# VHH binders against Epidermal growth factor receptor kinase substrate 8-like protein 2 (EPS8L2): the designs that were tried, part 6

Target 1, 157 residues: Epidermal growth factor receptor kinase substrate 8-like protein 2 (EPS8L2), of Homo sapiens (Human) (q9h6s3r46to202)
Amino acid sequence: MHETSQYHVQHLATFIMDKSEAITSVDDAIRKLVQLSSKEKIWTQEMLLQVNDQSLRLLDIESQEELEDFPLPTVQRSQTVLNQLRYPSVLLLVCQDSEQSKPDVHFFHCDEVEAELVHEDIESALADCRLGKKMRPQTLKGHQEKIRQRQSILPPP

## First folded at step 1 (VHH)

Design e7 (framework vhh_7b2m_4)
Fold by ESMFold2-Fast, scan of step 1:
Structure e7 (fold): chain B 157 residues (1-157), chain A 122 residues (1-122)
Amino acid sequence: as target 1 above (157 residues)
Amino acid sequence: EVQLVESGGGLVQAGGSLRLSCAASGSIFSDYAVGWYRQAPGKQRVVVASITSGGSTKYSNSVKGRFTISRDNAKNTVYLQMNSLKPEDTAVYYCAAPYSWKGYYPSEYDYWGQGTQVTVSS
């Protein structure tokens, strides 16, 4: 048993938030993703997204190889993009570490667990980290129960 | 940056094999991770295989066990050996370098080849 939650996601795109890319805001990044989606220029990669009390981790779904580790202090923003894309359930993350001059904006399609629920788990982990408290086991338990309840009612009985 | 040229596509019957090549010019190719992608008409471009500069390989579930990616750094070439081909493998195949899970879109397709058509008949 550990304090890690895991979600199946599909990576859609990553953009650098830079004026040279015409991306100075999250809304600029969303508009670019919508444009790429409408032109069928998005290629997806299946991943596992893990949330724990230290970081967000991306693993290749097939090999389980770690693709990326985002320490929680480097995650600047988490939000959902719903019903604006060909992909109805999208998670958006803004991340920047000390070696990066500009932040990255990452987009993931959440197909097994809705982006809203994945976002809530990430926000709980970020809040616990910012408060300097080890609350992860309690927040994770509550979150897992919400997912169970939601998934049990999503399909008709 | 590198410039990439794909070759080796063609028409083959189901159960057949093809070997695709991705040849690079310009920068030192051996330092780059390389990915093979495919796109069927009306569908999104999807990754099928990748190889790191060190030779570590990854495959999508749809091609695992049937496709093999390899590289020859002395020739600045990456290969995709495609066995047991199915009609569902019909697509234009592209290589891209440097491959990254982030999927950054290179300006003016500096990191993408023109593609090579693979058609698998019944």
Scores: ipSAE 0.067, ipTM 0.434, lowest interface PAE 3.6, mean pLDDT 79

Design e8 (framework vhh_4orz_3)
Fold by ESMFold2-Fast, scan of step 1:
Structure e8 (fold): chain B 157 residues (1-157), chain A 122 residues (1-122)
Amino acid sequence: as target 1 above (157 residues)
Amino acid sequence: EVQLVESGGGLVQAGGSLRLFCAASGFTFSRYAMAWLRQAPGKRREWVALITSGGSTDYADSVKDRFTISRDNAKNTVSLQMNSLKPEDTAIYFCAKDLRYSYGYPHAFDIWGQGTQVTVSS
C-alpha cells in the first residue's frame, strides 16, 4: 500500500545497452545523450511518471493513458545525472525484464521537482520490493507484451 | 501491410502555402508519434516536425512558426501546413512513424513513406 506519487517529466531518450550502439555502461549512455543534445535535436515528450508499490508507470500527460509500465522487479537501477550543463535535473532508469537480452536506459528531465527527490521515491519503492515487503506486481507478462508492442506500435520516447 | 502515403506537394512561389497529408494504414495509428522529414537534392534527410500520440508538437528551428503539424486519429492522417514558404524549403517531404526504442535523428524513424515533392521558386 504505497500512495501513488506523480511527477511531471520530459522524456529525453531511451537507449538499448548494446555494444552495437556503443553503449556498454550507464556512463556511455549519459555521454551519448549529452552529445546528441549538443549536435542533434532531442525529441522531448511531456508525460506523467507515477511511482507506486507495484511499478513505475508512464502516462500521457493529457489523456493519462498508460504509455509504459515498469514492474518494480524489472527496474535494475535508478540514478540522477547532476553534472550535465544542458540537463541539470535528469533521472536515469535502467530496466530489463526476463525476455530482454539487453537492458534499456531511460532518461527524463524533471521540471516540477528535482530529480533527486524522484530518485529517492523510486529507491524507496525498489528497496521495499527487494526486501519482500511488497508482493510482485502481476504485470510482468503484461510488461513483456508491451515491450514487444513497443517495438512495433508505441511512439519514440 | 503497413503503408504511409504522402500527398499535397507541388510547385509554389516564395511566400506561398501548401498543405501536405500522410495517410496511414496497417497499424494502430493513434498510438504512434508521427513525424515529417525532408530531403533536398544532394543533401541528407532532416527532421521538420513531430506530433506525439497525445498531440504535443515539436519543430525544427528552420520551420518554427511557419509550419504546423496536426493529426486526425479518426481518419488515420497526419498533415503539415506550410506557410511563408522559402526556396530553402524545396525538398521531398516524407512521413515517418517513430519507434519507441529509437533515439536521435534523422535515424529514429521506421516505416518510411514514399515522399511528396515540394518546390518553392524564388
Scores: ipSAE 0.012, ipTM 0.176, lowest interface PAE 8.8, mean pLDDT 75

Design e9 (framework vhh_brivekimig_d4)
Fold by ESMFold2-Fast, scan of step 1:
Structure e9 (fold): chain B 157 residues (1-157), chain A 124 residues (1-124)
Amino acid sequence: as target 1 above (157 residues)
Amino acid sequence: EVQLVESGGGVVQPGGSLRLSCAASGFTFSSYWMSWVRQAPGKGPEWVSSISGSGGSTLYADSVKGRFTISRDNSKNTLYLQMNSLRPEDTALYYCAKGPYYYDSSGRYPFDYSSQGTLVTVSS
């Protein structure tokens, strides 16, 4: 049971986790981002991040073009990075589709919403995906909505 | 499996032009940003240009603005780089990459899929 959520974020960087890039862990990727941030070498792109029951989607906020689609099974890790950058609230995603030999590490600044809130939403979607939506059917939610609708017609006690 | 095959490189004199092509397969080409990345002798990879899935948005490194034009043909799953007014410093292996790269123009820009690249040599 996951509804589509939308967040305004700024993309900061994407690194390949590859020995040739000296990035063998998320800590290596964070160090590289800190170095780029300190030298003011980060090109930011404003995006709309969508979280739904199928995937995480990135849309360019100006053109509405889909920049990335991360099916939930391809999302290996979601993490917050706090107080290490000029940006106080950073979201980190590790993603690898079945055709990639190496994972990607994506960094986003969450200016309008704390990275922890986005992270919690993503973790919820991942948990629902792993458990299977059919184990938590929508009929209970529909029943609650019908009760609310009926009560709006009937006079209060 | 994502596959990217570059072609169109060659030897050209300063001031000349070349058009590079990248044939993509194994993914929904029109749904992804695509980029050109180059690696000059003795240097790390350098991002050159990126284009949105529809072709509506393009980005260029400062070193190539006004000289290079990125484009795509989604019906053929092909990415292009038209290179004009070539300079000796444009000599490099050119690689096609899946995804956007928004690092500054002097940064080291890796790509997520290794390919053979296509060699561009600008010399007399």
Scores: ipSAE 0.011, ipTM 0.201, lowest interface PAE 9.4, mean pLDDT 75

Design f1 (framework vhh_8h63_2)
Fold by ESMFold2-Fast, scan of step 1:
Structure f1 (fold): chain B 157 residues (1-157), chain A 122 residues (1-122)
Amino acid sequence: as target 1 above (157 residues)
Amino acid sequence: ELQLVESGGGLVQAGGSLTVSCAASGFTFSSYAMGWSRQAPGKERELVAGISSGGSTYYADTVKGRFTISRDNAKNTLYLQMNSLKPEDTAMYYCARDYYEYSSGWLGFDYWGQGTQVTVSG
C-alpha cells in the first residue's frame, strides 16, 4: 500500500528509444537532451506528478486534468540525471506499455524538490508493486530500533 | 515528398465544436513534435497547442481547457478538437512540424501546412 504523493515538475522532453533514430539507450537520450538544452531549444510544461500504488500520473497544473497515466508495471526505470547545463536536478523515467514496440524516455526538471527524493518515492512504489503492493517493513523496524537505542544510552537513575 | 495537409475547417456558431486534422507524409511522423498555430486578421501567429513525439502536450492560455491536441502515429495524423468555440477563435489554423526529432519543445518550424479556415459566428 502506498499513499499518493504529489510533486510540481517541469516536463522537458520525451524521446522514443528507436535504433533507426540513433536513440538506443538512456545515455543516447540524455545526450539529446543536453544538446537541445545547450542551444536553448526547449520549452517546458509545468505539471503535477503523482505517485500512487497503481500508477504515476501527470496532471495539468491549473485544471488538474489527467494528461498521462503510467501504470506501475509499465515503468521500466526511474533515474536521476544531475549536472546538466540549465537543469541540474532531472528525473528520468523509462516507460513501455504492451501496445508500444519501443520504450519512451521522459525527462522532468524538479526545481522545488530534489529529483533524488522523487526518484526514491517512485522506487518505493515500484518495489511495493513488484512485491505485491505491501508496505516496506524495514523502514518501520529501523525507526523502532533507533528509538530503543536512544533510550538505552540514557544514564541509569 | 514532405507534406502537411490540413482539413476540417468551416463555419460554426459560438459555443459549438469542431475538429481539424492534419495528414502528414514524406517523413517519420512519429519522431517529430507537432503543433497547431493560428493567425487571425490583424494579429501575429499564435502557437495554440503542441504535442511531443512521446505524447506530452502544451496549450496556450487562450485555449487551455477548451482545445485538445492528439496524434495517431499509425495514421500519420494530427488532430485538434475545439470545444466551446468563441468568435475570438476565428483564424486560419496551421499544422506545423517541430525542428528537432524526439523533442517535447516547440523550437521553431522547418515546415508548415497550407492552413484550414475556422470561422466562429457571434
Scores: ipSAE 0.000, ipTM 0.112, lowest interface PAE 16.1, mean pLDDT 75

Design f2 (framework vhh_brivekimig_d4)
Fold by ESMFold2-Fast, scan of step 1:
Structure f2 (fold): chain B 157 residues (1-157), chain A 123 residues (1-123)
Amino acid sequence: as target 1 above (157 residues)
Amino acid sequence: EVQLVESGGGVVQPGGSLRLSCAASGFTFSSYAMSWVRQAPGKGPEWVSSISGSGGSTLYADSVKGRFTISRDNSKNTLYLQMNSLRPEDTALYYCARDYYEYSSGWLGFDYSSQGTLVTVSS
């Protein structure tokens, strides 16, 4: 299965995605990060990010105590954001626990090469996690209806 | 808006090859796993293959493993399916899909508003 990987990252910010925070999209979150960075208002925390076949884990770099655990089903998106002001290589994670009404957007500074590598590793873990999950009924039925419409026009075999 | 446009389908004889392409736009292509899904006449949809956002990981249905190769070019926002050693049972409409994993419910979904491309394998 997926081997556990470990990366040194700097946590930059976590934003909850809701109107009260003026963050309704990932683009809004990125703009807020850029704004905080330009004003030198980012409080950084060094952490270890672990990727395994069950979850993404954030550990305190000194004590190795678990700070956060993101079960892979709760990770909605992983992407890199290049060319931030002070942080040329940033990893972005969108996570939503079943207990949360709104997603969280987490930003981490990695070395430029490392951010791309971390993103690749996370994508691989997410792909593995999706293996064995059933297709959503509404998505499957939508696909079937589109095919039925197409088949009504196609000549029979 | 999300747009997926397939091409490359056609009629081939058993043992032949085809390469399918999917041009994607309207979203950050490299951030999403992508899949190929097919539906044969009179049958339900069948998942064929998936590729991670980076292209580093691939998955194949047992029915196509060893014959098909999925790949992507993130600089061109394009997904590919190389189909070798084609068999009559590969005859189907092939759809390019953006993988949509519904994490709150644990379901795997496929976001395809695409036209599909027809592949016919006949002797």
Scores: ipSAE 0.000, ipTM 0.180, lowest interface PAE 14.4, mean pLDDT 75

Design f3 (framework vhh_4orz_3)
Fold by ESMFold2-Fast, scan of step 1:
Structure f3 (fold): chain B 157 residues (1-157), chain A 122 residues (1-122)
Amino acid sequence: as target 1 above (157 residues)
Amino acid sequence: EVQLVESGGGLVQAGGSLRLFCAASGFTVSSNYMAWLRQAPGKRREWVALIYSGGSTDYADSVKDRFTISRDNAKNTVSLQMNSLKPEDTAIYFCAAEPWYGSDYLTSYDYWGQGTQVTVSS
């Protein structure tokens, strides 16, 4: 029953969780981000993060083209990282597609709203997905109702 | 694996023009956010121009209307046309890129070239 929401965010980094990268935990990834931040080696990209009943989507803010789509079942973890970076409010996502042998850790700076609020929205969407509760688009409800009305008016096949 | 190589820098008099090139290998320019940054002696790096994946461009106030960033997708290059150069434009110019999402899962966003020196005499 999750409504679609949209947030302006700045992408900070994406790391593969792999022993070869010395990233075996989320804490390792956070440590690497802190080191990159202190050296001013983070190049940010502004984008829109959308949360809906099917997925988390990243859109290019200028072109509106889809950069990434994370189906909710592929999102393993959502977490906030507060006051540890030059960015006061950071959202962390761990995602793994069935075709990936290793998960990815994504970091975003949340400027328009606090990362904790974005995280709570994502946790709500994940909980709804895991419980089998999904928001249905208005068009899908309308379509189903029209089918029922048609079947009641017309003779059955 | 990913490499950016800048060229086109040099010495020019105030009011002159230069065109910088960034040749990319190991990734596709047309699908990436690309930027030009510069660093003057004793100063921090500052961005001067960027081009979004969709082709929109943006410029720092100090270079607006004088500099133009563009892509050549066939050559996999990004260029920076610099007109009406000023002594304050003297710096090492760097090309930088962010990876394309969904094509490769890369470990960091610190793709930087070695830079090309631009010197503007008064």
Scores: ipSAE 0.000, ipTM 0.099, lowest interface PAE 16.2, mean pLDDT 73

Design f4 (framework vhh_7b2m_4)
Fold by ESMFold2-Fast, scan of step 1:
Structure f4 (fold): chain B 157 residues (1-157), chain A 122 residues (1-122)
Amino acid sequence: as target 1 above (157 residues)
Amino acid sequence: EVQLVESGGGLVQAGGSLRLSCAASGFTFSSYAVGWYRQAPGKQRVVVASITSGGSTKYSNSVKGRFTISRDNAKNTVYLQMNSLKPEDTAVYYCAAEPWYGSDYLTSYDYWGQGTQVTVSS
């Protein structure tokens, strides 16, 4: 079971992981963030990051309005990025939903807690969700529905 | 990274047989159901056969009695034995499993692959 956790964070950037952006790996995205940071080209937005057993949610600090919802199955990776110039405590998330042909890489500066603590909480939620999913019986209907979703984001060869 | 790679396709005469293989990596293979799908020219991709983690099998009506799906968990491989092939079975064949999350990279391209071409001549 995973209880809901809430963290104060600053959103730094979101990049599409695509060759046209010269971002084919997480390392490429990190390099781009470092370059933008060194040029003082990052405009930050303060928000709340919530971790629960269904999803990761981003909320506006003042209004509590939901800005984004990332269902746990759409979260491909969580990672910390240490000692990156202006931002000592950075959380990186790779997310891709069924409507996206390419993943997004999201970067957050963790204002209240170290990024390592937020990352550990997210990894715990992902592990719990993944283990529950592995134990779930699978059916032909479920497989067909998942294939239809994947086909909608990938054009035929 | 979740990867499923198809092989074993080719050209065969009507009434012949082929065995397709699907090699899995990047996930706990034995815990996942795996399905075979096919896409004929100008048509949508459709399910052909599926095998659960426990070994239970399901087949589409068009292939029931002719195709057999099986798995070898020690080799992380799923097979599709195709007998009594018909021209209507001509398609690119793909395998798929439940999506993995929390891995370093998971894309539809890595998961889906290019498939293996099966052509049945009359």
Scores: ipSAE 0.000, ipTM 0.085, lowest interface PAE 20.0, mean pLDDT 73

Design f5 (framework vhh_7pa5_2)
Fold by ESMFold2-Fast, scan of step 1:
Structure f5 (fold): chain B 157 residues (1-157), chain A 123 residues (1-123)
Amino acid sequence: as target 1 above (157 residues)
Amino acid sequence: QVQLVESGGGMVQPGGSLRLSCAASGFTFSDYAMSWVRRAPGKGPEWVSTISGSGGYTSYADSVKGRFTISRDNAKNTLYLQMNSLKPEDTALYYCAKDLYYESSGYFPFDYWGQGTQVTVSS
């Protein structure tokens, strides 16, 4: 089981991955953040990032009111961006709900802990969630068929 | 293309030990959590253990907790599972799995799972 972890972070930006925004890759999103940072056009918001076995949650630091909830199946990628920005320790999340046509890219500055540590915690939660999902018959149809084919040509146990 | 090659399986008596290895290639190994998943004859797949990219966080299924230890060597792109106090119930094909959160079709992981390594525990 993954117990709830909590980190103080600063939200830097959120971009939609869309061709109309010239953001078709994570690298495009990083480039845009760098440009905004160089022009001093990033206004940060302090918040709490919580990691648990069901979701990632963003809470207002003062009231602890929920600002956003990302169910783990909607988190496509977690990545660190180190030493490429004015902020030395940046966490990047790519999230897409089944109802969204395009992913969102979220950037956070991790000032109390290294972004690498936060990324590691998220990676652990995602692995637990994704493996559980893949073990369900519906999500493992292809893998189950491969196993059946292999076992049917093996000598009896 | 992502390639995962499991090894180290074999036949062992109850109470014995085995060490499984998974050689990974085709991706930046240290950026991804890795897992062990097993399938016993006539049963569905069961998640066994997961380790974070850095190795700092690990988790285990209740059925193996205290007996199995997952570890990794990022310099060698290799994942390990040390299995102690083996039981007949541990008999299964063991698979190395990469998290597919960067891929849209993570539901059918043929390209991201190895061929598996057979572990047989018999009295």
Scores: ipSAE 0.000, ipTM 0.120, lowest interface PAE 17.3, mean pLDDT 74

Design f6 (framework vhh_surovatamig_d1)
Fold by ESMFold2-Fast, scan of step 1:
Structure f6 (fold): chain B 157 residues (1-157), chain A 121 residues (1-121)
Amino acid sequence: as target 1 above (157 residues)
Amino acid sequence: EVQLVESGGGLVQPGGSLRLSCAASGFTFSDYYMSWVRQAPGKGLEWVATISSSGSTIDYVDSVKGRFTISRDNAKKSLYLQMNSLRAEDTAVYYCARELYDFWSGYKDYRGQGTLVTVSS
């Protein structure tokens, strides 16, 4: 098995890729993040991102309680976005499970070295998974596991 | 409609080189891992090489390491396989494959029609 890697990240935003939200590409999602950042409408949440041979996991930084689980087959794309306003290094993940009609785009703030390292680690895990060396069961069982969804960006109270 | 069209196969002498191309359409090419797989006469399918969506992660079957190079051009929606130091054992139909995991149905791949590579004197 791929040994679990763990990284400190700040969640910036999650957008659904949908024409009704004017987000039909990764570039559209990046533009929306930049727009929200320039208007100071990004409220960050610190968390731990774990990479293993089954999934990417987001955990609460203090308790390590699981906030989200992305099985590797649901991760469609991993990318770094550098030099976006006050966020010098951003990790972008596109995720979609088979019951979702549309992908989600997740953004995390890391420093330049951390985002590049996380991206490379994720791509390595995805490559191992997609080569067919670590196949998931073709059943409902995995999907029935509890996966918490993060809340969207909210204005201050 | 997902379409993959391979080209570049042919007859080549042992020690020679060929470059295979695959033109993709009907999907967002830059979002998918892509592979080359081959089938030698009378044999089963053999995975040859895989390249990640960005091109940063690349893997090969041991028998082609150091001889074959997989690459991609996301702007042109094209996948390539540069084959050097070809051997008779490399004779096969080569297929371009898009790798996709569907949570409910497991791994699926879409393959083109293939291009024949014959290594013979």
Scores: ipSAE 0.000, ipTM 0.127, lowest interface PAE 16.6, mean pLDDT 75

Design g1 (framework vhh_8h63_2)
Fold by ESMFold2-Fast, scan of step 1:
Structure g1 (fold): chain B 157 residues (1-157), chain A 122 residues (1-122)
Amino acid sequence: as target 1 above (157 residues)
Amino acid sequence: ELQLVESGGGLVQAGGSLTVSCAASGFTFSRYAMGWSRQAPGKERELVAGISSGGSTYYADTVKGRFTISRDNAKNTLYLQMNSLKPEDTAMYYCAAELRWLYSGSHEYDYWGQGTQVTVSG
């Protein structure tokens, strides 16, 4: 088994970054998501996001089938979206495969682990990929320990 | 510009079979989750079947075991094979595309075709 992080996430939306869609920047995509969120028009999909030294993977939570594989070189951007959505923990990914004429912008609600932590893991994997490294700096045990420590300091429900 | 064109509807006797198809153009078909919805006179539009970009399928309880959704990414075509048709299957059938991995039936993200009429006689 390779060192792999796994997160439960909810997919919120995907937009094509194209002028015909009126989305030419990440800010345009965020604005569109905010508008849809304010109108209660976001329909979520439960899935698993895996981060490893080669790619980001999305798995269907019921079947465990791979829905998408984003090789790390195809991931152009990872960021969090703060204080602009009714979802407090949002991860944004910009991805473009060589076969795609336009990038895709993907939005995920990170309900188990804060989007900032998921983003840090992804940025670490991307940095290692850019340097020609294959190993990730964090293990699944490391992520589980961070979650445990986070949960232990939370106030009672 | 994204276009969906349904075809293959018609008149069929109860217990019969029919295949409807949807030709897609103006977008990268393989990236979209696809689905079939239907609307009968005086009823709300309902999701019939969905297929993910990866091929995972979903069916409404009313059609499970009778209908099969499939896609041909090389031909940019979506299919719905309908077996053991019942009079209550009579409806306008709409093809829809949604840019996500699983088709949800959400109208806010769906791009719709013009529909194809299926009429099942009793």
Scores: ipSAE 0.080, ipTM 0.440, lowest interface PAE 5.3, mean pLDDT 80

Design g2 (framework vhh_brivekimig_d4)
Fold by ESMFold2-Fast, scan of step 1:
Structure g2 (fold): chain B 157 residues (1-157), chain A 122 residues (1-122)
Amino acid sequence: as target 1 above (157 residues)
Amino acid sequence: EVQLVESGGGVVQPGGSLRLSCAASGFTFSSYAMSWVRQAPGKGPEWVSSISGSGGYTLYADSVKGRFTISRDNSKNTLYLQMNSLRPEDTALYYCAKLFEYRGSWTYFDYSSQGTLVTVSS
């Protein structure tokens, strides 16, 4: 019924937000990622990140096999992390479902579009979900237009 | 205790082939995705390839796609990398690494002991 936004991303890391891991805040997780990045200990996995009116999904880039599904009510936070890593544009997600005692914090490098554009799309979906509304196709098309504009200014491969 | 032991490296001429092995112990091998990572002299580490726990999903770096094949034998707790059409730029220490899957999310951990040296030279 609704179109899905899709972004090519690289997964960088996932940390448990737990005191025993010395990660009690998003800032703690960012510091750990920066430390790993400075020592070149981040190895990426290429994925497709899909945003729709029900969930965020991570898919294999070629087969489109579902690797992970985050129902929108389980997404606690979306944030950008800029210029603090070897990767200049990073998306951060905090997710926790009902079966988890602690939240997970996920980091993605957005290699085709700026993380801020992906973040804006996610925040729009979360807002619509919280208001009991579904994302409209017109809103989704607007995000696609922003992506196309950004892609047109990217250097050639 | 997680232990990974790489082997199979050696000296080959350009266009040659090598098969690397990684013997794993200390964890349920079939439950974890595995990766090959390399580090060339004077350069940082480069991810080469990954394979899911079941072996049903594989992913390759663009620099090796079509030349290298990652595989695993869960009955032997062994990871493999078949390297064909080797080039001088493939010269590196090759490491296997466990990719930890947690709550449906993938977290990378490097539990390599020594690596195995691959030298492609005439």
Scores: ipSAE 0.000, ipTM 0.169, lowest interface PAE 10.4, mean pLDDT 76

Design g3 (framework vhh_4orz_3)
Fold by ESMFold2-Fast, scan of step 1:
Structure g3 (fold): chain B 157 residues (1-157), chain A 121 residues (1-121)
Amino acid sequence: as target 1 above (157 residues)
Amino acid sequence: EVQLVESGGGLVQAGGSLRLFCAASGFTFSSYAMAWLRQAPGKRREWVALIYSGGSTDYADSVKDRFTISRDNAKNTVSLQMNSLKPEDTAIYFCATDWLYKSSPYEYDYWGQGTQVTVSS
């Protein structure tokens, strides 16, 4: 039972980092997003972004259907985007799994919380993963549930 | 896999009407915004209309008050009602959805073959 942070976000875009698209850096991806935003070509999708000690997950808000799962080792970078867009609070993720030849760059508008707070939570999870730490602090509800489970598996006194 | 199949295009005279359809499969249709884009000969693809998952709509100025986008979540279909058609509306019309894997709006990964609309003068 691990405590999971959950944020309401709007997906703005995902680009492949590919030189055929002239996207060889994060700056190239940001430039493309700014260009699309200025042309009114951004179609937002409401999602839930979950951060836990194993992965980042994107879920459909209504159905809770998993749209994407990013194991923490596949997340190369988390970054906020300064006021380059009409959206005031933008989060950027760079992800690449072992089966992908090229990284993906994902952009999210954080409408209920500052992107910096989401970024800080993700960077904390990435740092803990890189250091081999897999435990996160539990909520009071989580502690209570763990106590109940422990009591059920321990030998009776 | 995500599939989008457009239909309903054809030849129509100026002032006429057409209704385009897009059948979607391979994703949770009701959760995603759906868009119509078009490409005239020798031009880049142009955004035409957008319907959000919640039902709100947006239109390009060139088609506002003439086109209406709608969706049927039970059938996984989005449609575009085109009225008062002009020769300038002649193009291949594409249905698009973009939730996680968005290249340029001019990319082809999650778009169908399109449906041709020709408006004679």
Scores: ipSAE 0.000, ipTM 0.125, lowest interface PAE 14.7, mean pLDDT 74

